# Designs tried in a protein design chat: VHH binders against Maintenance of telomere capping protein 2 (MTC2). Part 9

Target 1, 357 residues: Maintenance of telomere capping protein 2 (MTC2), of Saccharomyces cerevisiae (c7gvl2)
Amino acid sequence: MGDHNLPDFQTCLKFSVTAKKSFLCMYRDSVSKEKLASSMPSTCDIQLKRAINDAYPGGGIKVTVLNSTTASLDSLATTHVKEFEIVIIPDINSLLQPDQAKLVKIMRDCTVAIEKAQSTRIFIGVVHWNNPVQPSGAAKDGDEAGKPAPKTRIFLPTSLRMGAWLKHKFWFACAPPYLDFESSTESSINTRANNSIGMAEEEKQEPESKRSIILNEEANLNDVFVGSTVRRYILDIMVHLRTHRLTYNAKAGGVYTNSLDDVVLLSRLIGLHSGKMFVSPSHVKEASRWYFPMHLELVQRSSMDSSLLYGSDPNLVDEMLEKLAKIKCEEVNEFENPLFLESLVVKNVLSKVVPPV

## First folded at step 1 (VHH)

Design k13 (framework vhh_3k1k_2)
Fold by ESMFold2-Fast, scan of step 1:
Structure k13 (fold): chain B 357 residues (1-357), chain A 121 residues (1-121)
Amino acid sequence: as target 1 above (357 residues)
Amino acid sequence: QVQLVESGGALVQPGGSLRLSCAASGFTFEDYAMRWYRQAPGKEREWVAGITYSGGSTSYEDSVKGRFTISRDDARNTVYLQMNSLKPEDTAVYYCAVEFWGSDYETFDYWGQGTQVTVSS
C-alpha cells in the first residue's frame, strides 16, 4: 500500500476477523444528482455483505445491518448470538452524540465479551465523505471589513465527523470493496438499507479448506515473535506522534496507552501475511501507516496550539491552520483518503524515528 | 471565537408555544451536530434534542418527544427548537450546544449563555 492510500477491504476484513477488531470503511459521496445514483452510497450494505460472503464462504459468520437509530442500538445492546457476528453501520458519521455514546458503550461491552471468550461481535462502520467545505474567507466581499478577527476560530474540522471516543473504537480505515454488479438483477440492488437481501448471482462459496487456512492463521498469530527492540521502536513512534507540531498536545495527540498493543497485533498480522514468523521494522512502519491516522488528534484551532503559551504570534498560527485546511480539502481527493493530513503526520514521524537494526 | 447566542425565551401560559433560536459563529456550522439542553432551578442540566450535521436525523428526550421539534438553517448558521404544548415542567434555562470531539475519550462542548423559558399561569 502507498504512504497515503487506504488499505484494501479484503485484507482489512481478514485481519479484523482474525484479531476480532472493528474497522471503518470509507465511501466517497458525490454532490452531483446524476452521479449520486451511480455511487450507490445507500446500498453499501449490499456490497459489504457480498464481500464478506466472498471472503468467508460456508457460513459461521452472521452479518447484521444496523439502522443507526436509538431503537436499533437498544436492541443490539440486549441481543447476543453464538456465532461470530459482523455488524454493519451504514452511516456511522451521521450519528448524533447520544447515539454515538451508546454505541461506544455497546462496543466496549463487546470487547469485554471477546476477551472473556463469551461471544464475538465486531463492527464495520461506514463513513460517507466528500470534499471538505472550505473555511469562510476573503472571497466574501465586505466580510467584516475593519472588524477585529475572532480570538478563537475553528479552521480544521474533524476528517470523519465522529466523536473521538467512537473513532478510537475502530482499529483502522479501509477503501470500499470492488464488486462486479453487472450480473446482478436490479432487484438485488434495490433493497432496503436496514433489511438488505443478497441476491447476488456472483456469490461463490469457497472451499472449506480456504476457511480452515484462515482459522489456522489465528492460531499462528501467537507464534509471531515480537522483540523488545521492536516494541521500543513502536513506543518511540508513539512519543514522536504525541509531540508533533500538528498534534493536539493536551490530549497526547490522540495516541493512547492501548495503541502499543494494537500496533503490535497489527504488525504480527502483517508479518504473518508476508510469510514471516517475526516482526520487522518494515512491518511496524506498515502497521503505523494503517493504524495511526485514525488515532491522531490534530490542532483544529489556534487555542489548541501549545506554542501560544510560549509567545507565538496568533496570526501565524491562524495562517498555518488555513493552509492545512486547504491541503486537507484539495489533496484528499488525489489519494481518495479523508485521513490524508493525518497520514502526512505519520509519514513525517516515521522518517525521523530510527528503526532498530 | 466559537459563539452560540440563544434567543426566544419568554413567559408562556401552559399549553402555549415558543420557538427558540441559536445563532452560531466561529466554526463551519454545517459540519457539526447541534443540540439543545435545559436546566431547571436546583436540577442538573439535561439533554433535550439533537440534530445531525446533515439535518437528516433528529433525536429527543422522551418527555419532550412529539411536542418539541429541532431544525437547522445552515444558510443562516442557526438551529431552532419549536416547543408546543408547553407544561410547567418545561420551565428552565435552555442552552444551545455544539460538540467538538477531542482525544483522550473526552468531548469539548461549547455552550451559549442560555435563554429563560417560564411556563406558568
Scores: ipSAE 0.000, ipTM 0.169, lowest interface PAE 15.8, mean pLDDT 72

Design k14 (framework vhh_3k1k_2)
Fold by ESMFold2-Fast, scan of step 1:
Structure k14 (fold): chain B 357 residues (1-357), chain A 119 residues (1-119)
Amino acid sequence: as target 1 above (357 residues)
Amino acid sequence: QVQLVESGGALVQPGGSLRLSCAASGFTFSYYDMRWYRQAPGKEREWVAGISSGGSETSYEDSVKGRFTISRDDARNTVYLQMNSLKPEDTAVYYCAREDLFSYGWDYWGQGTQVTVSS
């Protein structure tokens, strides 16, 4: 567990079901010199279905795996659902722009239906990613030792291949469930090297008891106290993210209007999960580490850096982006987190913003 | 959890020498420029020496040029300050600092190590 690791699937699933919010699941593809193909392993579907069934045994949740076609999206738009439904989108970042726009509309309509207590449908978007063998976007002076690099060369390409409007329909991104039975059979089942025995007591709960916990969380989630100083702390974090050197000012750094309410809600869930009926600054920091990375819009090339408007040397900006591109290539693999740089920006902001009392 | 721990401070006579060490943990040390600063009683903290990531460039405040040498060992996650021909005016608490990758600032500091130069 670290500030740069993606949160675990089971906790993200629990929070998302309780909050009736959609989330992304980040699956790493094998490193290949071919382009990322929609060769979704059958194991992804199996792993996600098993993880959902383990969390919610005995039914009550309908799990639908979407075929990424226009016809399947049209079917979703007209289908009436009575049960709580989780729709798995197996390769969300491969959707073409018209289908992404259609999905945004469907998700918007689902949010309205939830608000009116008519139905509950949430989405798990599966993102396939890899770290290219050849780092893309790293500018090289002399380009083959003789040609100047073009001004539009991308140092830091986007971590997700999704339109911003679709991306912001999901509240956070998580690691895939680790249901890898082949590797686990080589070690004693249920043997953990970590000594968090007291914390592991929740892991010993019967699967059926998870429903009662969710029902209790739904019943009293709004009773979790959020003080005005905590809300001001979140707003201060948001302002610092919007004005951070690496965030793209023209898009407010990706920090959208709904971010305050989303972080407040996530902080309440984290607080409740920790056994507290109030939100502390530590809960806000954890919520911020989960929420903001996938929402941030970073400076991809030197021309996007606002410091150039104040007379900054363009070479200094290029040097910074080159250094960050190198760090990204090395550390993304270490943490298995395609949002590593975004998480680093969030960590930097959290270190600068003073929490209340 | 980023930590910088300075060591090597001592009481020395004028003209003496001392080597300070700063042990770093909790980050990839080789990516970061590192600096040494000092602070004498009742004065502001002042820059002493700097070393770039990879160690190719070093820089010094004018009053210490030729007397102090900064170096780094990336395999040991350590930055050093070799101080020669020490003067009473070098008396200060010496601090190690890590570069802030997103600004011209320095975001993490050690607790400092006391150097006293007196007869």
Scores: ipSAE 0.026, ipTM 0.527, lowest interface PAE 6.3, mean pLDDT 77

Design k15 (framework vhh_3k1k_2)
Fold by ESMFold2-Fast, scan of step 1:
Structure k15 (fold): chain B 357 residues (1-357), chain A 123 residues (1-123)
Amino acid sequence: as target 1 above (357 residues)
Amino acid sequence: QVQLVESGGALVQPGGSLRLSCAASGFTFSSYAMRWYRQAPGKEREWVAGISRSGGSTSYEDSVKGRFTISRDDARNTVYLQMNSLKPEDTAVYYCAKGYTRFLYSHSPFDYWGQGTQVTVSS
């Protein structure tokens, strides 16, 4: 795939269901306001429910939409279902910090429950973002005639407005599902409505055949071979990301310990779905392009830049960061990727790290 | 059954031009975004260009921006890739793909891919 593009929803959904991992879905504000029909409001939850039903027809997966309140989070913490559950969190990046912390705890507990085979609940966090806005004016140092002038605020769509702990609970970010208007749309909608009605009754009973399909996909994944040289390649990529010029050194660039296992798992999924029973360096590169952009913590201001330890001028570092922010904003509209700069960092690292031969 | 048939690949000199065509059948062509991808020997497959279902929006990989133009003819169920100022690095098998995303690209292993058409740029 493109080094700066978000992966598609259908692939991300199937990979995440098989891996039992949570992921983010990146909605541009204009896209979330589209209508499915003139009399029916188009919302992210309706679109996501439709896409999930298309990927897993006939049930076997319970879909729950969180209304993003403290009360709903409290309810979610105490309620679990026996079926495979996907919880859709609309406007996840609009949650206040205390509710983000509560969600992190809930997600941690869900991960533990999955590991102990007690229940399976994964999350789709919906992130709303806007195209970058160019503010009027510019930052000036003003030291020729006085003190430095206040800096101009720049809107960065890739801020996500999520705390690092919450962000790292999701393994990658994807594009929204594509809704096609076909000649058979009416029949398809009616069939889905009937299936939804049937599934309301089946939510009390998980079909054995559907469970077998999910289990078979999981078993096949475990058979995909990952060599030691491939694991070392991933580790080399991680080290280069942690020490990259633009990554925040004090936070290891956002590349935490669990990244190795996540990239191995994603590489297995890519290998399996490419028809291979082994992981190649090309699978690792693709997994890295999907995974790392969301997990990188980039230098946002000169005080975070490790080059100050080498005697770099803070004013020159700030100037560089302002120019990079402008490039990021200009390119985001062309690629529809709010993680464009992060993707460029990953691309740069992948070009430097030599894959095993 | 979705069927995509690419054509137009050839050997050209650096700086030359080619127009690739992709004939689609087995689905309502006008309802889907279309994409072009390429794969060089020993390299990973990469997205090249995308066009929306209406044809009103296009998107390109940075290395081909300004040189390649994607277009579509819904009456003929065909998507095109006009390639200008070709470079040796453009040498690859080019694939047409049916898009399943609102964005002008696809990264799904579940996308239907044609057999491809070989483009070689050399002296």
Scores: ipSAE 0.000, ipTM 0.174, lowest interface PAE 16.4, mean pLDDT 71

Design k16 (framework vhh_3k1k_2)
Fold by ESMFold2-Fast, scan of step 1:
Structure k16 (fold): chain B 357 residues (1-357), chain A 122 residues (1-122)
Amino acid sequence: as target 1 above (357 residues)
Amino acid sequence: QVQLVESGGALVQPGGSLRLSCAASGFTFSSYWMRWYRQAPGKEREWVAGIDTSGGSTSYEDSVKGRFTISRDDARNTVYLQMNSLKPEDTAVYYCAALDYWSEDTLYFDVWGQGTQVTVSS
């Protein structure tokens, strides 16, 4: 079986900065510090700022952390910066629906500004997740006063607790950066303010040389060759994902038309990162494993099953979804990946689609 | 090689009976849920009947309930559809499908046969 772990933060950051795309960072709540991938929700912004500074030492990128998501969203809509800006949203999946809609509009406007070369602002959404639990199909979910309950049962809840429109604004998802091991509390407190202030001022400045590095990476990316057979291979993967038994057929499985351009772009970045000036089928497979789990809408209940086009028996569908929910709970914990089931669907499709020679 | 082969399709008179068979090879048949589907000209495929891995649970589309019976013989790797009191509306190509809920690389896997034609006409 292949690797189903989330990609590492540093690589995702570099790809996202070069492509001017937003991504999600998955933090698991209540995980032991014994694991390098353990999350600490109260320190995620500090870790992310540190990891960004480590990747781009000397500045050139402005990092903004939302201190109150609702209040800060209104400020983002009106604030312009000339520097390349990364906005960290510390608890994106706790946003209420109206704030999610507001963020979608802000991100859409930022994408337009990037396309017009007016400004560059990308987002890192921090997702906090816990052990997934199989949802109960309560017959009496609607009313304790004896009213008829809805007959619809949900077997597989959404992994991220985000609306689809918001989820699709993010290119891919990554693991959190490695946590620092033990540090002296006294030395950290004694030097923290002076080091942080000096570092923040210098690192927030955008020197010409740092802007040139980002521009050179973009120029190199444009030189990576993508053949027509590679583009056809990506389209074949997309068609198989859209028609997969577990994907929600009414929404094309979550695989929209912009997915081709996104996967082409990600394949170029992977090719360039591997020292190649051309995209191979192996680069497409890797790009697909990173990209598509974020861009799949899976069947959550029997009424959404794509096999309903063929008149599937609802009882057999319910049994299938119950087994999938058990696998999702067990394997998500093993791989530290809330998108494990989505990644398994991608792996299944990649095993069936024949790559070009 | 994983395959399903349907047989038993024929021309029958209204009110007649017919038994379809689906022979499976290349996989562990007893671990799969089995289903029958049909497709009439100009229509989408529709589910007809399903049977679980034990053979103890069966399900049917409303229009065939009481007339059709699905069964399986795991020793022969075969699923059957016994069709009684056939109507002109039952005219279609009948397909069998195998549904795998557990695999190392797949959580849901459909294997389809090529179909067998059933025609109900005088």
Scores: ipSAE 0.000, ipTM 0.125, lowest interface PAE 15.3, mean pLDDT 73

Design p01 (framework vhh_7pa5_2)
Fold by ESMFold2-Fast, scan of step 1:
Structure p01 (fold): chain B 357 residues (1-357), chain A 122 residues (1-122)
Amino acid sequence: as target 1 above (357 residues)
Amino acid sequence: QVQLVESGGGMVQPGGSLRLSCAASGFTFSSYAMSWVRRAPGKGPEWVSTISGSGGSTSYADSVKGRFTISRDNAKNTLYLQMNSLKPEDTALYYCAKDWFEYSDSGYFDYWGQGTQVTVSS
């Protein structure tokens, strides 16, 4: 994975199921336009449902797809399931503020239920994104005359169009799953090539149940050692993100108190996945690249920039933000990552914070 | 160029109904939440209703809940507000407003129309 690329769906799914955490899946709108009769949310739902079934065959995980309406959210708040449930929200960033607030409350209640071992319900939020729109200049005679309440120009609008409270209920964002439509033909070729070896026979062994697999992974995760020096390294990264030139200081750059525990947990999962029973600085760097981009609050306009307290010219700040908006528009397309600018901030911080020896 | 043009305002008696329309152009209409905001004489602007880009989610001010219905036709780039059981307190200039793309900062709008007058009196 590159410094600016979204992690893959299958790894994110496995980590999220093991940690009992919710995550976002980023779908680019333009790739769905050729299928005019189908809504993008319903197409994504089918792909995600299939990917989950492929990762966890045998039906031990219940998959529920919401239609992203107020009524379905109200229904979800009163339902319960005995088994592990994954709830897919097909177009999460289209929810209006009141429905986002309802979802935050539902997710909070689900977290409490997990902590009390009463039920396990996690969420996959589907984010549909388009190319970023570069802010246009205001016309003196046009738009300003039509506005009843003039506001400061926004140069860097948020990439996800989600409220901060809802965004922070998800621990990271991933790329969409890719289906292998040639798996059946590849399987046929491989079985012919391997018909004389015992490796083909081992694949026929019945898999362990989903519940016992999840419990075994949880037990192993608890054994992964995290030293005090590693925790201090994470805290140092968090401090540098909160005080970064491009982050909004009034909101601690989006880096909340829960970030430490979330990064520690993700670092343990990365360490375990790499075959280690301890967390190293390299695991923390990878966890930081996955986690922080979605959790950052960037300066959107000159009035949010703390440098004004030190005599910075607002016009120079506006020029800087215009340049950054152009970079965001160009590089987001190259990396297929709507969080590119946020990932650049994380990369900058990781390059400056010295890891422990 | 982004343009929002409201229509459908007029004078009605209490208990009557009106349907407002807003024709949008110059942007990808389906990608943005749209709102209705009103301003009564001598008062500041009051948010009335919002609809998501897809039309799947709607929200209303308590003062209009159950009486007003917001809707959109993305194929025609048109926003609507169906106003039923109108009260004298609903008398205001009604504006069509485009969300700037930043939903966590509720109350920030990119573009506004010129407004359409609704008067509820005998």
Scores: ipSAE 0.000, ipTM 0.168, lowest interface PAE 15.4, mean pLDDT 73

Design p02 (framework vhh_7pa5_2)
Fold by ESMFold2-Fast, scan of step 1:
Structure p02 (fold): chain B 357 residues (1-357), chain A 122 residues (1-122)
Amino acid sequence: as target 1 above (357 residues)
Amino acid sequence: QVQLVESGGGMVQPGGSLRLSCAASGFTFSDYAMSWVRRAPGKGPEWVSTISWSGDSTSYADSVKGRFTISRDNAKNTLYLQMNSLKPEDTALYYCARELYDSSGYLEFDYWGQGTQVTVSS
């Protein structure tokens, strides 16, 4: 995994199942692949179901696909299953605010149910993203160039087109499990047959057997040691993120109190996956690279910038943000990562914070 | 600069129809959810309808559900509001608005057009 690349789906899935946390999966919306894009929602569903079955063969996990409508959200709020459930939301960033609010409430209720050991339901939100031809906040061709930017002009809009409250319900983001979409016409019978075989095999498995595997992984996770110096290192990273030049200081840069526990948990998972029964600073750095990009709130306009309290010129802040918007648009395509700018902020902080020995 | 220009308003009798248009420029239109907001004389602004950035999701105020239809053409950078079965209570100045999420995730509108007048009477 590089500094700016999204982590792989299989590792993210296993970590999220063990931790009982929800995550986002990033699919690029490409105009150069119009035929693939038109079948993208159905192909995404099939690929994600297949990837989950590959990771957890023989069942014990129920996979439900939501069609991202108000009616589906209402149905989800009243429907519960005995098994471990993964709900796939195929187009989460197309939800409007009222439906985002409904989903936040549903997810909050599911978290409470997990804490009370009543049921386990986690979510995979599918984000469809596209990098615009021109920088975000820049004028289009034919615009009146040279006019002063208005006070309310946004140079760096949110990368995921999601409200922060919904975004913070997901602990990290990953790359898709497959690079190419499967042809539905070439193997539609085989796909149906494979899905039917997979469902039959899943139904034949004892739910308790698969549940015990998940519980055993959770028990192993609880045995991973986290020292006080490692916790202080995470807190130091959080402080540096909250006070970073590009983060929105008035909202603590998006780094909330629960971030400590989330990063500790993710660091334990990375440590365990590395064959270690203790967390090292390298595990914390990796956890930080996965976690924080989604949980950062960046300065979007000059009015959000704390330097204005000390007499900074808003036009100089606007100039800086305009340059950053161009960098964001150029580099997002290279790294296939809509959170590229956020990942740069995390990389910068990790380079400044000295890890414990 | 961000510009939102509404058109298509006018006078119509109760039960009539109008189609409003909003021409957007100065930003990447397809990156933003868009809304219609109206303001009747002497009243505060009332949200009417929203459409997602892709056009796949729409929502409506209870007062207009089943009568109004919001749509968009991202290739033309244009937002539409088809208004059917108009009532005197629909009389207002109709604004095209660009959606913004604050750092807490709450919706606000950062840019508004000048508005187009819709009068439903006699």
Scores: ipSAE 0.012, ipTM 0.469, lowest interface PAE 8.6, mean pLDDT 76

Design p03 (framework vhh_7pa5_2)
Fold by ESMFold2-Fast, scan of step 1:
Structure p03 (fold): chain B 357 residues (1-357), chain A 122 residues (1-122)
Amino acid sequence: as target 1 above (357 residues)
Amino acid sequence: QVQLVESGGGMVQPGGSLRLSCAASGFTFDDYAMSWVRRAPGKGPEWVSTISGSGSYTSYADSVKGRFTISRDNAKNTLYLQMNSLKPEDTALYYCAKGEWDLLYESAFDIWGQGTQVTVSS
């Protein structure tokens, strides 16, 4: 019964600013390249800047949009700002391997600078994605009855097309912020909406977001209690994810050692957002649903499946992966979540791991 | 450590042909699958084709099946891509890459060549 939808941008932004963590924003490429494709990067940049200004209208945060070029990355590595900075990286999953490596180094150095209290810079990576192509069309030319599938055949391509090292620099992924262009599409007025507008005018005005508000949220976060049983619950979840039938524990992929502290931090933020000064198992489950889909590496082909070490038939593994690829193509579109299979694995693990009581 | 050098790109009319080459050094060439990856203007990288270390198995993107042929010469540490019936949509920088498409993002950062430009225009 867990939703497989990505979390909303506004909540993810607030959590990431408070935690000083970077996150991904997922935009679907639903229109073929034409007039819209030339303006899509500009539209995304405007939308993100508006959403950030809406959340932090006091201007206490500097927003920088990267050109996604080697020169821009080199400049970013040597430039620092004293105020809190959010760097938007358009089309992050289109960076070639050398530029992804540079970005990883820059992000690592930014994390060190945060730890040394020298500067605060976090990143919003913009991912453009399409529903994956069914691999049944992939070349398997010629018979040769009894031969296994080719070693080079990939049944489940990576969901984001990002290097594992780069992907793991971002703690979670969110849906795009909502575009409010309703004024150009006037129609029937909703009585409830009219009432909500009237109530909003009479309600307490939302305060201007400033650096002092961010600092107050950080102070409150430190007061949120995390019990030892909650930490053990997270560790149990991590172990089950690492040993799941569909996960591949690659040297550069899978559930990393920093995941415990990341999930603890996210659970504290969810607890605080829910008005609680303690972390409960339900907060851990929600944090896990947000965090782990980004931090899982799935088996892509039979040669990656550990069951082969115990004499499993590669053809049976290939059949399983092909069936999962079909499900991925269908369900990713339904939920508009490129990490759907990863979220399904997380849901499966959360249903099996017993929460502490 | 790993060095990949592509060549053979150029300008051709639609329906034309080009043969790309990639000279590899710094690793045991026949132990690794090799891939061709392209990047069209304003688009992300697109996998084109992969060949196994032995050369016995090949795979192709649907957009290039029947038109492109990947091959390798393990004695010369060279990867090839024969491109026939070229279309304007094939216009891109073509990169030689060590390994399989999805594993490229998990492997060492020095697995890409410099690229060779292919332009198909009327």
Scores: ipSAE 0.000, ipTM 0.179, lowest interface PAE 15.6, mean pLDDT 73

Design p04 (framework vhh_7pa5_2)
Fold by ESMFold2-Fast, scan of step 1:
Structure p04 (fold): chain B 357 residues (1-357), chain A 121 residues (1-121)
Amino acid sequence: as target 1 above (357 residues)
Amino acid sequence: QVQLVESGGGMVQPGGSLRLSCAASGFTFSSYWMSWVRRAPGKGPEWVSTIDSGGSSTSYADSVKGRFTISRDNAKNTLYLQMNSLKPEDTALYYCARDFYGDELWYFDLWGQGTQVTVSS
């Protein structure tokens, strides 16, 4: 994976199932979303179900798709599952705050149930996103054409329309299945065609029990060693993210205290996946690139910039943010990543924080 | 504590009027653009109206233009929505939202609990 690319769906699914964590899938809409509107089940549901079934053939995981309504959320809150369940939320960023709050409570209760080994339910939140228009100007919707220019303009709108507490329930964001960022026409046909090399391996693995495989992966994860110097390295990264020039200091840049345990867990999974029984600084850097971008809260306008408390000219801050907005619009399209600017902040911090020897 | 609380909803006949209020607390209300967003039964959320921090600039969804008026009282930390000539299609749960983005309806970082408006004959 590159520094600015979203991690691939198959690896993220495997890690999330093993860690019993929820994650976001960043799905690009082919049609611009002009207004907040009702969404029917989208084609992404079919792709996600297929990808999950391909990763876990023969069952062992129950897949449920919500219709993103209050009634669906209320039903989910009363449902108790014996099996490992993955709940797909097809348009998570279209939920209004009261429904987001209900979802947060449901997810919190599911996490408690996992900790008590009573049930396992994790969530895949689908974020539908549009490429930003350059410059960030009038909405394409005619309703917003008459909207007067604000006194203080928003230059860097957030990449996700989700409350901070809801974002915190998901540990990272990934690319959709069957998506090639550089748009290979042949490879986009299906995942089986892209992975057809190794037919003998597929035949060899088919008879194995999925339950046994999941249990063995969990057991191996607990054996991956994490040193105290590695934990301090993660804390140093977190502090640098909180104090970064482009992060919103009033919200600690979006970096929460419990992010330490999440990054430790992700680093263990990356280490295990690379065949190591210990976490190295390179594993921490990769975990940081996966984890932090979706959690970061960036400065969106000059009034959010803490430098104003220390005598900075708001006009100079606005000029800086306007230039960053142009870069964001261009790079988001190139990398197919709505979290590009957040990933750039993470990359900048990782280049400045000295890893342990 | 940062909070928005809506009130003023109820049942009304077609052609009637209602005035919604939203009381803001725990933040500098006068520094934020504010919006009204509604969710009709069986439909997704629909943006209704936005007002700038000073109260001088307003915008409306085409479905409500000429019938609804958004206003604010920064001294009382209160947002209003005057709804006239109500139609059955206006039946929805109405939310007060703090609009963090001035030029795009990207993200509302604070929401109220909502107040129900029912327009029926």
Scores: ipSAE 0.000, ipTM 0.242, lowest interface PAE 15.6, mean pLDDT 74

